# VH-VL binders against Ras guanine nucleotide exchange factor D (gefD), part 31

Target 1, 231 residues: Ras guanine nucleotide exchange factor D (gefD), of Dictyostelium discoideum (Social amoeba) (q8is19r433to663)
Amino acid sequence: GSNIIAQQITIIDNEMLMAIPPSQFLHKSFSKESKSPQFHDMVSKFNEWARWTSSEILSKEKLVERVVTLSFFIDLAKSCVELGNYNAANAIVGGLNHSSISRLKLTWERLSTKVTQDYDRLLSLFDLSMNYKNYRDEIKSTKAKIIPYLGLFPKDLIAIEEGNDNFTNNNLINTEKFRLLYQTIKKIQSYQQPLFTFKTSEPIKQYLKNISNGLSEEKDFHSISHKLEPR
Short names: E, the ipSAE of ESMFold2; O, the ipSAE of ESMFold2 at other seeds; V2, 0.75 times the mean of E and O plus 0.25 times the DockQ between their complexes.

## First folded at step 13 (VH-VL; framework fv_ontamalimab)

Design w02 (from v06 with heavy chain S52T; at its last look DockQ between E and O 0.93; V2 from the best seeds 0.77)
Fold by ESMFold2 at other seeds, look of step 13:
Structure w02 (fold): chain C 231 residues (1-231), chain A 118 residues (1-118), chain B 112 residues (1-112)
Amino acid sequence: as target 1 above (231 residues)
Amino acid sequence: QVQLVQSGAEVKKPGASVKVSCKASGYSFTRYGINWVRQAPGQGLEWMGWITTYSGNTFYAQKVQGRVTMTADTSTSTAYMDLRSLRSDDTAVYYCARDRWYEGMDVWGQGTTVTVSS
Amino acid sequence: DIVMTQTPLSLSVTPGQPASISCKSSQSLVYSDGNTYLYWYLQKPGQPPQLLIYKVSNRFSGVPDRFSGSGSGTDFTLKISRVEAEDVGIYYCMQETQLPYTFGQGTKVEIK
């Protein structure tokens, strides 16, 4: 079931999160892969989770199989949220929101009402409005272990660095800016906790680590989508 | 603080309609859906349906299908349940409850008594 | 519709003693994702219902540890290890595995 797959995804994502030293978030180092290799490994895997989601749905030529696959990925994203893995959940939602997937009206219309409700809850959670307000509220108050959506930390750090001068009007060091930067990095480090809850399934873990093999490239998604459901 | 505050008690004749409001405060209204649950005097709980406040999607229990409309007004953070063609067996306390997803209905309104009297 | 059947319908308990409520569903409550969407609610006199247990055995935030849920498939149990005066009310099991969502008939718990 999707809860077992979500556990293995969470092990993989946590291993990558644990490997990122704080220096990779300093001085906009995340803008260059050579200065932030572990950060970029996790970004790359995030994009793989998204592409995997889209590619698997598009690989199902028969409508019934495509509906089952779509339902599975919605349930998988839900399972990731339940485990506190918001990074993978957001990646999967991104794959579901891909224009080549969202246009599949025949597929989406056949979802059960319960799965449709779950998708609405995922969309509300990861809604971009008001600077991800729903997501930010979610991670403050709910779970002891969280794998946060990685992509917000660079945005937050850039906003602090570029929205605050290094010096005040009186030519003193702007200590509030540097306190904000430090607190953000401490927050990232607070998520870097060992994961002991789940047993590793080595066959599933290896499959998930090698997912990019055999996936359709994103450049092909549009043509595959139109073949499956012409407008 | 998180609250759901419902409109006041209603007395109606058979065949009339009633619209119960449920005002949410203390959280992002579109983050969580709303369930409607009723309880006839001396009886148990009966789920009537839900609305996803994010998209407006609804599901209605069969017993009330065709007679109920559930809506959400995001500008006022208020959910509504409109029950038409009232019958005496619609006499109940009507609750709204916040959908906390897999955790269930975590916050309930105080209830709205609807009495349908011949 | 999934029918939820509670036993007993009424329970009178000496203070400090345990109580146990059974809930049986007409169909398995195991959903395709591997989860079981079985919930317990308490309705104290004159109050709206309040959530106690979600997904069979998880206590909701702020619920005392004297409440525990167990079971699988179609058979579920709520236990109160030491009933207190504040635990008086009607207990409902409820399922969210299949639409429409359905409640049990309720079990009234009273102090002797």
Scores: ipSAE 0.716, ipTM 0.870, lowest interface PAE 1.3, mean pLDDT 90
Fold by ESMFold2, look of step 13:
Structure w02 (fold): chain C 231 residues (1-231), chain A 118 residues (1-118), chain B 112 residues (1-112)
Amino acid sequence: as target 1 above (231 residues)
Amino acid sequence: QVQLVQSGAEVKKPGASVKVSCKASGYSFTRYGINWVRQAPGQGLEWMGWITTYSGNTFYAQKVQGRVTMTADTSTSTAYMDLRSLRSDDTAVYYCARDRWYEGMDVWGQGTTVTVSS
Amino acid sequence: DIVMTQTPLSLSVTPGQPASISCKSSQSLVYSDGNTYLYWYLQKPGQPPQLLIYKVSNRFSGVPDRFSGSGSGTDFTLKISRVEAEDVGIYYCMQETQLPYTFGQGTKVEIK
């Protein structure tokens, strides 16, 4: 079931999260891969989760198989949210929202009502309105483990760096700026916790780590999508 | 604090309609859906349906399908349940309840008593 | 529709003693994702229902640890390790595995 796959995805994402030194978030280091290789590894995997989602759905020439696959990925994103892995969940939602997927009307209309409801809940969770308010409220949860959507930290850190001077008008250190930076780094570190609750399945983990092998390239998604559902 | 506040009690005759409101506060209204649950006097709970406040998608229990419309107004953070062609067995307390997804219905309104009598 | 059957329908308990409520479903509540969507609600006198337990055994936030849920498949149990005066009310099991969602008939818990 999708909860077992979500557990393995979460193990993989947590290993990458644990590997990021705090220094890769300082001084906009995340803007350069050479200064933030572990951060960029996790960003690359995020994009890979998204591409995997789209590619798997597009690989199903038969409508029934495509509906089952679409349903599976919605359930998978839900399972990731339940485990506290918002990074992978958002990546999967991104893959589902890809224009080549969202246009598959024949496939989407065959989803069960319950799965459609779950997709609406996922869209609501990761809605960008009011600076991701729904998501930001969600991660204040009491879940034992949270793997946050990594992409918001660079945005927040850049806003703090560029919106605040290092020194006040009186040539004193602007302590509020450095408090904001420290709070953000401390928050990231609070998520960097070991994961002991899930049993590793090496066959599944290796498949997921090598997932890009055999996937359709994003440049081909549009063409494949139109062949599957020409309208 | 998270709160659902419902409209007041109503007395209706058979064949009329009723529209119960459910005003949400203390959270992002489109983040969570709304369930409607009713309870006839001295009876248990009966689920009537839900609406996803984000998309407006609905599902209605078969017993009320064709007679019920559930809507959501995101500008006022208010959900509505409109029940038409009322019958005496529609006499109940009607609750709205927030859909907390896999955690269930975590916040409930105070209930709206609807009495249908001739 | 999945029928949810509770036993007993009424229960009188001496304060401080345990209570146990059974809930049986007409078919398995295990969903395709591997989860079991079985819930317990308490309706105290004159109040709307409140959530106690989600997905069989998880206590909702703020629910005292004297409440515990267990079970699998079609057979589920809510236990109260020591009943207190505030626990009086009607307990409902409920499933969200399949639409339409359905409740049990309720179990009224009273203090002797």
Scores: ipSAE 0.716, ipTM 0.872, lowest interface PAE 1.3, mean pLDDT 91
ESMFold2 (binder alone), look of step 13: mean pLDDT 94; pTM 0.958

Design w03 (from v06 with heavy chain N57R; at its last look DockQ between E and O 0.91; V2 from the best seeds 0.85)
Fold by ESMFold2, look of step 13:
Structure w03 (fold): chain C 231 residues (1-231), chain A 118 residues (1-118), chain B 112 residues (1-112)
Amino acid sequence: as target 1 above (231 residues)
Amino acid sequence: QVQLVQSGAEVKKPGASVKVSCKASGYSFTRYGINWVRQAPGQGLEWMGWISTYSGRTFYAQKVQGRVTMTADTSTSTAYMDLRSLRSDDTAVYYCARDRWYEGMDVWGQGTTVTVSS
Amino acid sequence: DIVMTQTPLSLSVTPGQPASISCKSSQSLVYSDGNTYLYWYLQKPGQPPQLLIYKVSNRFSGVPDRFSGSGSGTDFTLKISRVEAEDVGIYYCMQETQLPYTFGQGTKVEIK
């Protein structure tokens, strides 16, 4: 079921999260892959989770199989949320929201009412309005393990860097800026905790690590989508 | 504090309509949907429907389908349940309850008594 | 619709003694994700329902340890290890495995 897959995704995401040294968040290092390789590995995997979601749905020529696959990925994103893996959950939601997927009206209308509710709940959680207010409120939860959506850290760090000078008007070190940066790094480090809850399934984990092999390219998604459900 | 506060008691005649409000406070209104549940005097709980406060999507129990409209106003953080063509067997306490997703209905309003009598 | 059947419908308990409430569903409550969406609510006299247990066995925040849920498939049980005066009310099981959500008939728990 989707719980077992979500557990393995969470193991993979946590390994990448724990590998990121704090220096990769300093001086906008995250904007250059050569200065932030571990950060970019996790971003790359995020994009891979999203592309995997879209590609798997698009690979199903039969409507019934496509509905089952769409339902599975909605359930998978929910399972990731339950485990505290908001990074993978948001990636999967991103894949579901891809224009090549969202246009599949025949597929979407065949979802059960329960799956339709769950998708609504996922969309509300990861809604972008009010600076991701629903998501930011969610990660204040008491869950034992949280893997946050990694993509918000560059946004927050850029806001601190651009909104604060290194020196005050008196040409003294701006200690408030460095305090804000330190607090953000400590928050990231609070998520960098070992994961002992789930057993590793090595076959599943290896499959998920190599998921990019054979996935359709994003540039092909539109043409595949139109073959499946012409307008 | 997180709470749902409902409108006051209503007395209606058969064939009329009632609109019950449910004002949320203490949390992001669009984060969680709203269930409506009713309880006839001396009876158990009956689910009436669900509304997404995010999208406005609704699902209704078949027994009330066609007579009920559930809406949500994000600007006032208020959900509404409008029940039309009232019958005497619609006499009940009507509850709104927050949809906490897989955790269930975690916060309930105080209830609104609707009495339908000649 | 999934029919939820509770047994007993009424229960009188001596304070400090255990109580057990059965809930049976007309079909499996196991959803395709592997979860079972079975919930327990308590409605104290004159109050709205309050959540006790979600997904069979998980205590909701603030619910005392004396409440426990168990079961699988179609057969579920709520246990109160040591009934107290504040536990008086009507207990409902409910499923969210499919729409429409459905409740059991309720079990009234009273103190002798």
Scores: ipSAE 0.846, ipTM 0.932, lowest interface PAE 0.7, mean pLDDT 91
Fold by ESMFold2 at other seeds, look of step 13:
Structure w03 (fold): chain C 231 residues (1-231), chain A 118 residues (1-118), chain B 112 residues (1-112)
Amino acid sequence: as target 1 above (231 residues)
Amino acid sequence: QVQLVQSGAEVKKPGASVKVSCKASGYSFTRYGINWVRQAPGQGLEWMGWISTYSGRTFYAQKVQGRVTMTADTSTSTAYMDLRSLRSDDTAVYYCARDRWYEGMDVWGQGTTVTVSS
Amino acid sequence: DIVMTQTPLSLSVTPGQPASISCKSSQSLVYSDGNTYLYWYLQKPGQPPQLLIYKVSNRFSGVPDRFSGSGSGTDFTLKISRVEAEDVGIYYCMQETQLPYTFGQGTKVEIK
């Protein structure tokens, strides 16, 4: 079931999270791949999770199969949330929210009431309003392991860098700026913990590592979506 | 402190309507939906419906379908349950309960007693 | 609708002794994600219900470890290893595997 797949996704995401040295978050290094290769590996995988979600749904020509696949990815995102993997959960929700998916009215209307509730709950969790308030409140949870949505840390670090000068008006070092940067880095490091709770399934892990092979390109999603449901 | 505070007791005649309020505090109101559960005197619990405080989507129990409307006002962090065409067997304590997703109904209001008598 | 049946409907317990409540569902509560959405609530006299156990066996935050849940498929059990005076009330099982959510009839636990 989706719990087993979510566990393997979480193993993969945690390996990438553990590999990011703190230097890749300093001096806006995350804005350039050559200065932040491990950070960008995880960003690339986030985008792969999203594309995988959309591509798999669009690959199902028959309505019944498409409904089953849509339901599976909603359950998978929920399973990721249950495990504390908010990074993968948000990626999957992003794939579900892609305009080429959200327009599939025939498919969405066939979901069970339980799956419909769960999707609503996922949307509320990752809602962008008030600077991701619901998500930020959620990650204060007492879950034993949290893999946060990685994309918020660059946003927070950029806000600190652009909202504070390196030097005061009299050319002294602005120590408050560097204190704020340090606090953010320590928060990231608090999530970089070994994962001990899940058994690796090598066949599933290898499939998930190679998932981008054969996926439809995002540029083609609109055309495929309109062929499936023309209205 | 997370809590749900409900409106006070109401006495109604058959055929009237009642609107029970449920004010949330101590958390982000749109994060968690609200269930409504009722309990007739000396009887067990009966689920009436659920509302998303995020989207306004509702699902109702079949027994009350067509007579109930659940709403949520995000500006006041308040959920409402409106039950119309009241009958004597609608006499019950009405609870709102926070939907904590897979963890269940983790926070309950104090209950609102609705008495329907001629 | 999934019918939830509790036994016994009433239980008198000597303080400090164990108690056991059975809950049976009319169909499997196992959902396609691999989870079983079976919950236990306690309603103390004059109070709203409070959550005890979620997803069969997980104790909700603040619930004493003398409460434990078990079971699978259609058959579930709530156990209290040592009943205390504060445990008096009506215990309900409930399912969230599908809508509508449904409760058992309740089991009244009293001290004798």
Scores: ipSAE 0.844, ipTM 0.933, lowest interface PAE 0.7, mean pLDDT 91
ESMFold2 (binder alone), look of step 13: mean pLDDT 94; pTM 0.959
ESMFold2, look of step 14: ipSAE 0.841; ipTM 0.930
ESMFold2 (binder alone), look of step 14: mean pLDDT 94; pTM 0.959
ESMFold2 at other seeds, look of step 14: ipSAE 0.831; ipTM 0.923

Design w04 (from v06 with light chain Q98E; at its last look DockQ between E and O 0.95; V2 from the best seeds 0.86)
Fold by ESMFold2, look of step 13:
Structure w04 (fold): chain C 231 residues (1-231), chain A 118 residues (1-118), chain B 112 residues (1-112)
Amino acid sequence: as target 1 above (231 residues)
Amino acid sequence: QVQLVQSGAEVKKPGASVKVSCKASGYSFTRYGINWVRQAPGQGLEWMGWISTYSGNTFYAQKVQGRVTMTADTSTSTAYMDLRSLRSDDTAVYYCARDRWYEGMDVWGQGTTVTVSS
Amino acid sequence: DIVMTQTPLSLSVTPGQPASISCKSSQSLVYSDGNTYLYWYLQKPGQPPQLLIYKVSNRFSGVPDRFSGSGSGTDFTLKISRVEAEDVGIYYCMQETELPYTFGQGTKVEIK
């Protein structure tokens, strides 16, 4: 089941998280790939998880197989949440939300009620309203070890940098700005912890590391989607 | 502190309707759905349905399908259960319970007694 | 609908002695994700139900370790290693593997 695959995804995501030096979050380095290669490796894999999700569903010409695949990816995202891998879970939800997938009415209407509930719960967790309020509340009190959604840290660091002056009205150094930056980086570092409990499946891990090598290109998704389910 | 506070007891005649409220506090209302569970006097627990406080989607138990409407008002953080065409066997304590996903129903309201009698 | 059957329906226990409650489902509660969605709730006198055990064997936060859940497939057990006065009430098993969610009939636990 999806629990085993979620474990391997989590091993892969944690290896990338552990590899990011703190310097890649300083001085807006994350905005340039050449200054933040490990950060961008993880962002690239995030996008790959999303594309994998969409591409696998679209690859199923038969409706029954497509329903099974859609159900599997919803269960996989849930399994990632259960393991504390919010990064991969959000990526998979992004792939499920892709317009070429969400339009597949014949496929979506054949989901079980339990899978439909679970998708609703995933959407509520990763809802972007109020600056990801539900997600941010979730990670404050959840598991001791998580892999957070990586994409929020650049936004937070940019907001601190652009929203605070370097000097107060009395021309003193604005120590609060630098404290906020440091606290954010310290939080990132607190997530960079080893996994103690997951057994690596080398065949599954290698498959997951190389999933882009066989996927449809995103530019083709709309055409494939309309062939599968004409409007 | 996470809390679900329900409206007060109701006495109704057969054929009437009742609307029970469930006000949430201490958490993001749209994060977790709401289950409704009832308990007839001296009887066990019976699940009535679920509502997503995020999307408004609902699933109802077949036994009450067609007579129940569950709604959620995000502006007041309040879920509602409206049960129509009441019968005497609808006499029960009605509970709302927070849907904590795979962890189950982790927080319950205090219950609302609905009595249906001539 | 999945029928949940509890035995016994009532249990009178000497304080400090163990108690065991059985719950059987009419079909497997193993879901395609590998999880088993079997839950235990306690309803103390005059109170709403409270969650004890989720997904067969996980104790909910604040639940004493004298409570343990076990089982697989269709057969599940709640054990209380040493029953205390505060454990009096009605115990329900419940499944969330498929809708509609269904409860067992309840097992009333009393101190004798």
Scores: ipSAE 0.833, ipTM 0.927, lowest interface PAE 0.8, mean pLDDT 91
Fold by ESMFold2 at other seeds, look of step 13:
Structure w04 (fold): chain C 231 residues (1-231), chain A 118 residues (1-118), chain B 112 residues (1-112)
Amino acid sequence: as target 1 above (231 residues)
Amino acid sequence: QVQLVQSGAEVKKPGASVKVSCKASGYSFTRYGINWVRQAPGQGLEWMGWISTYSGNTFYAQKVQGRVTMTADTSTSTAYMDLRSLRSDDTAVYYCARDRWYEGMDVWGQGTTVTVSS
Amino acid sequence: DIVMTQTPLSLSVTPGQPASISCKSSQSLVYSDGNTYLYWYLQKPGQPPQLLIYKVSNRFSGVPDRFSGSGSGTDFTLKISRVEAEDVGIYYCMQETELPYTFGQGTKVEIK
């Protein structure tokens, strides 16, 4: 079931999270792949999770198979949330929200009420309004080990860098700016904890690490989508 | 800290309508949906429906379908349940309960007694 | 609709003794994601229900460890290892595997 796959996704994501040294978050290093290779590996994998989601749904020519696949990925995102893997959950939700997927009216209308309800709950969690307020409240209120949505840290660090001068009006070091930067990096490091609760399945893990092989490219999604459900 | 506070008791005639409010505090209202559950005197619990406080999407129990409307006002963090064409067997305590997703209904309102009598 | 059947409907327990409540569903509560959406609630006299157990066996935050849930498929059990005076009330099982959500009839637990 989706919980077993979510566990392997979480192992993969946590290994990548653990590998990112703090230097890749300093001096906007995350803006250049050559200066932040481990950070970009995890960003790349996030995009692979999203593309995998969309591509698998679009690969199902038969409506009933497409509905089952759509339902599976909603359940998978939920399983990721249950495991505290908000990064992969948000990636999968991103794939479900892709315009080529969201337009599949025949597929979406055939979801069970429970799956439809769960998708609504996923959307509420990852809603971007008020600077991801629901997501941010979720991760602040939990004491459990999580894998956070990685994409918010560069956004937060850039906002601190661009919203604060390095020096005050009196040419003194702006210590509040550097306190904010330090607290953000300290928060990232607090999530870099090992996983001890999941058994690795090497066949599943290897499949998931290599999923980009054979996936449809995003440039093709729109044409595939229209072939499956013309208007 | 987290609480749901409901409107006061109502006495109604058959054929009238009632609108029960449920004001949330202590959490992000749009994060968690609201279930409505009723309990007739001396009886068990009956689920009436669910509303997303995020999207306004609703699912209703078939037995009240067509007579119930559930709404949510994000500006006041308040959910509402409007039950129309009241019958004597609608006499019950009506609860709102927070939908904590897979963890269940973790916070309940104090209940609103609705009495339908001629 | 999934029918939830509780046994017994009433239980009188000597303080400090164990209690056991059974709940049977008309259909499997195992969902396609691998989870079983079976819950237990306690309604103390004059109070709204409160959550005890979610997804069969997970104790909700703040619930004493004398409460335990078990079961699979269609057959579920709530156990109280040592009943205390504060445990008096009506216990409901409930399913969220499919809509509409449905409750058992309730089991009233009293102290002798």
Scores: ipSAE 0.825, ipTM 0.925, lowest interface PAE 0.8, mean pLDDT 91
ESMFold2 (binder alone), look of step 13: mean pLDDT 94; pTM 0.959

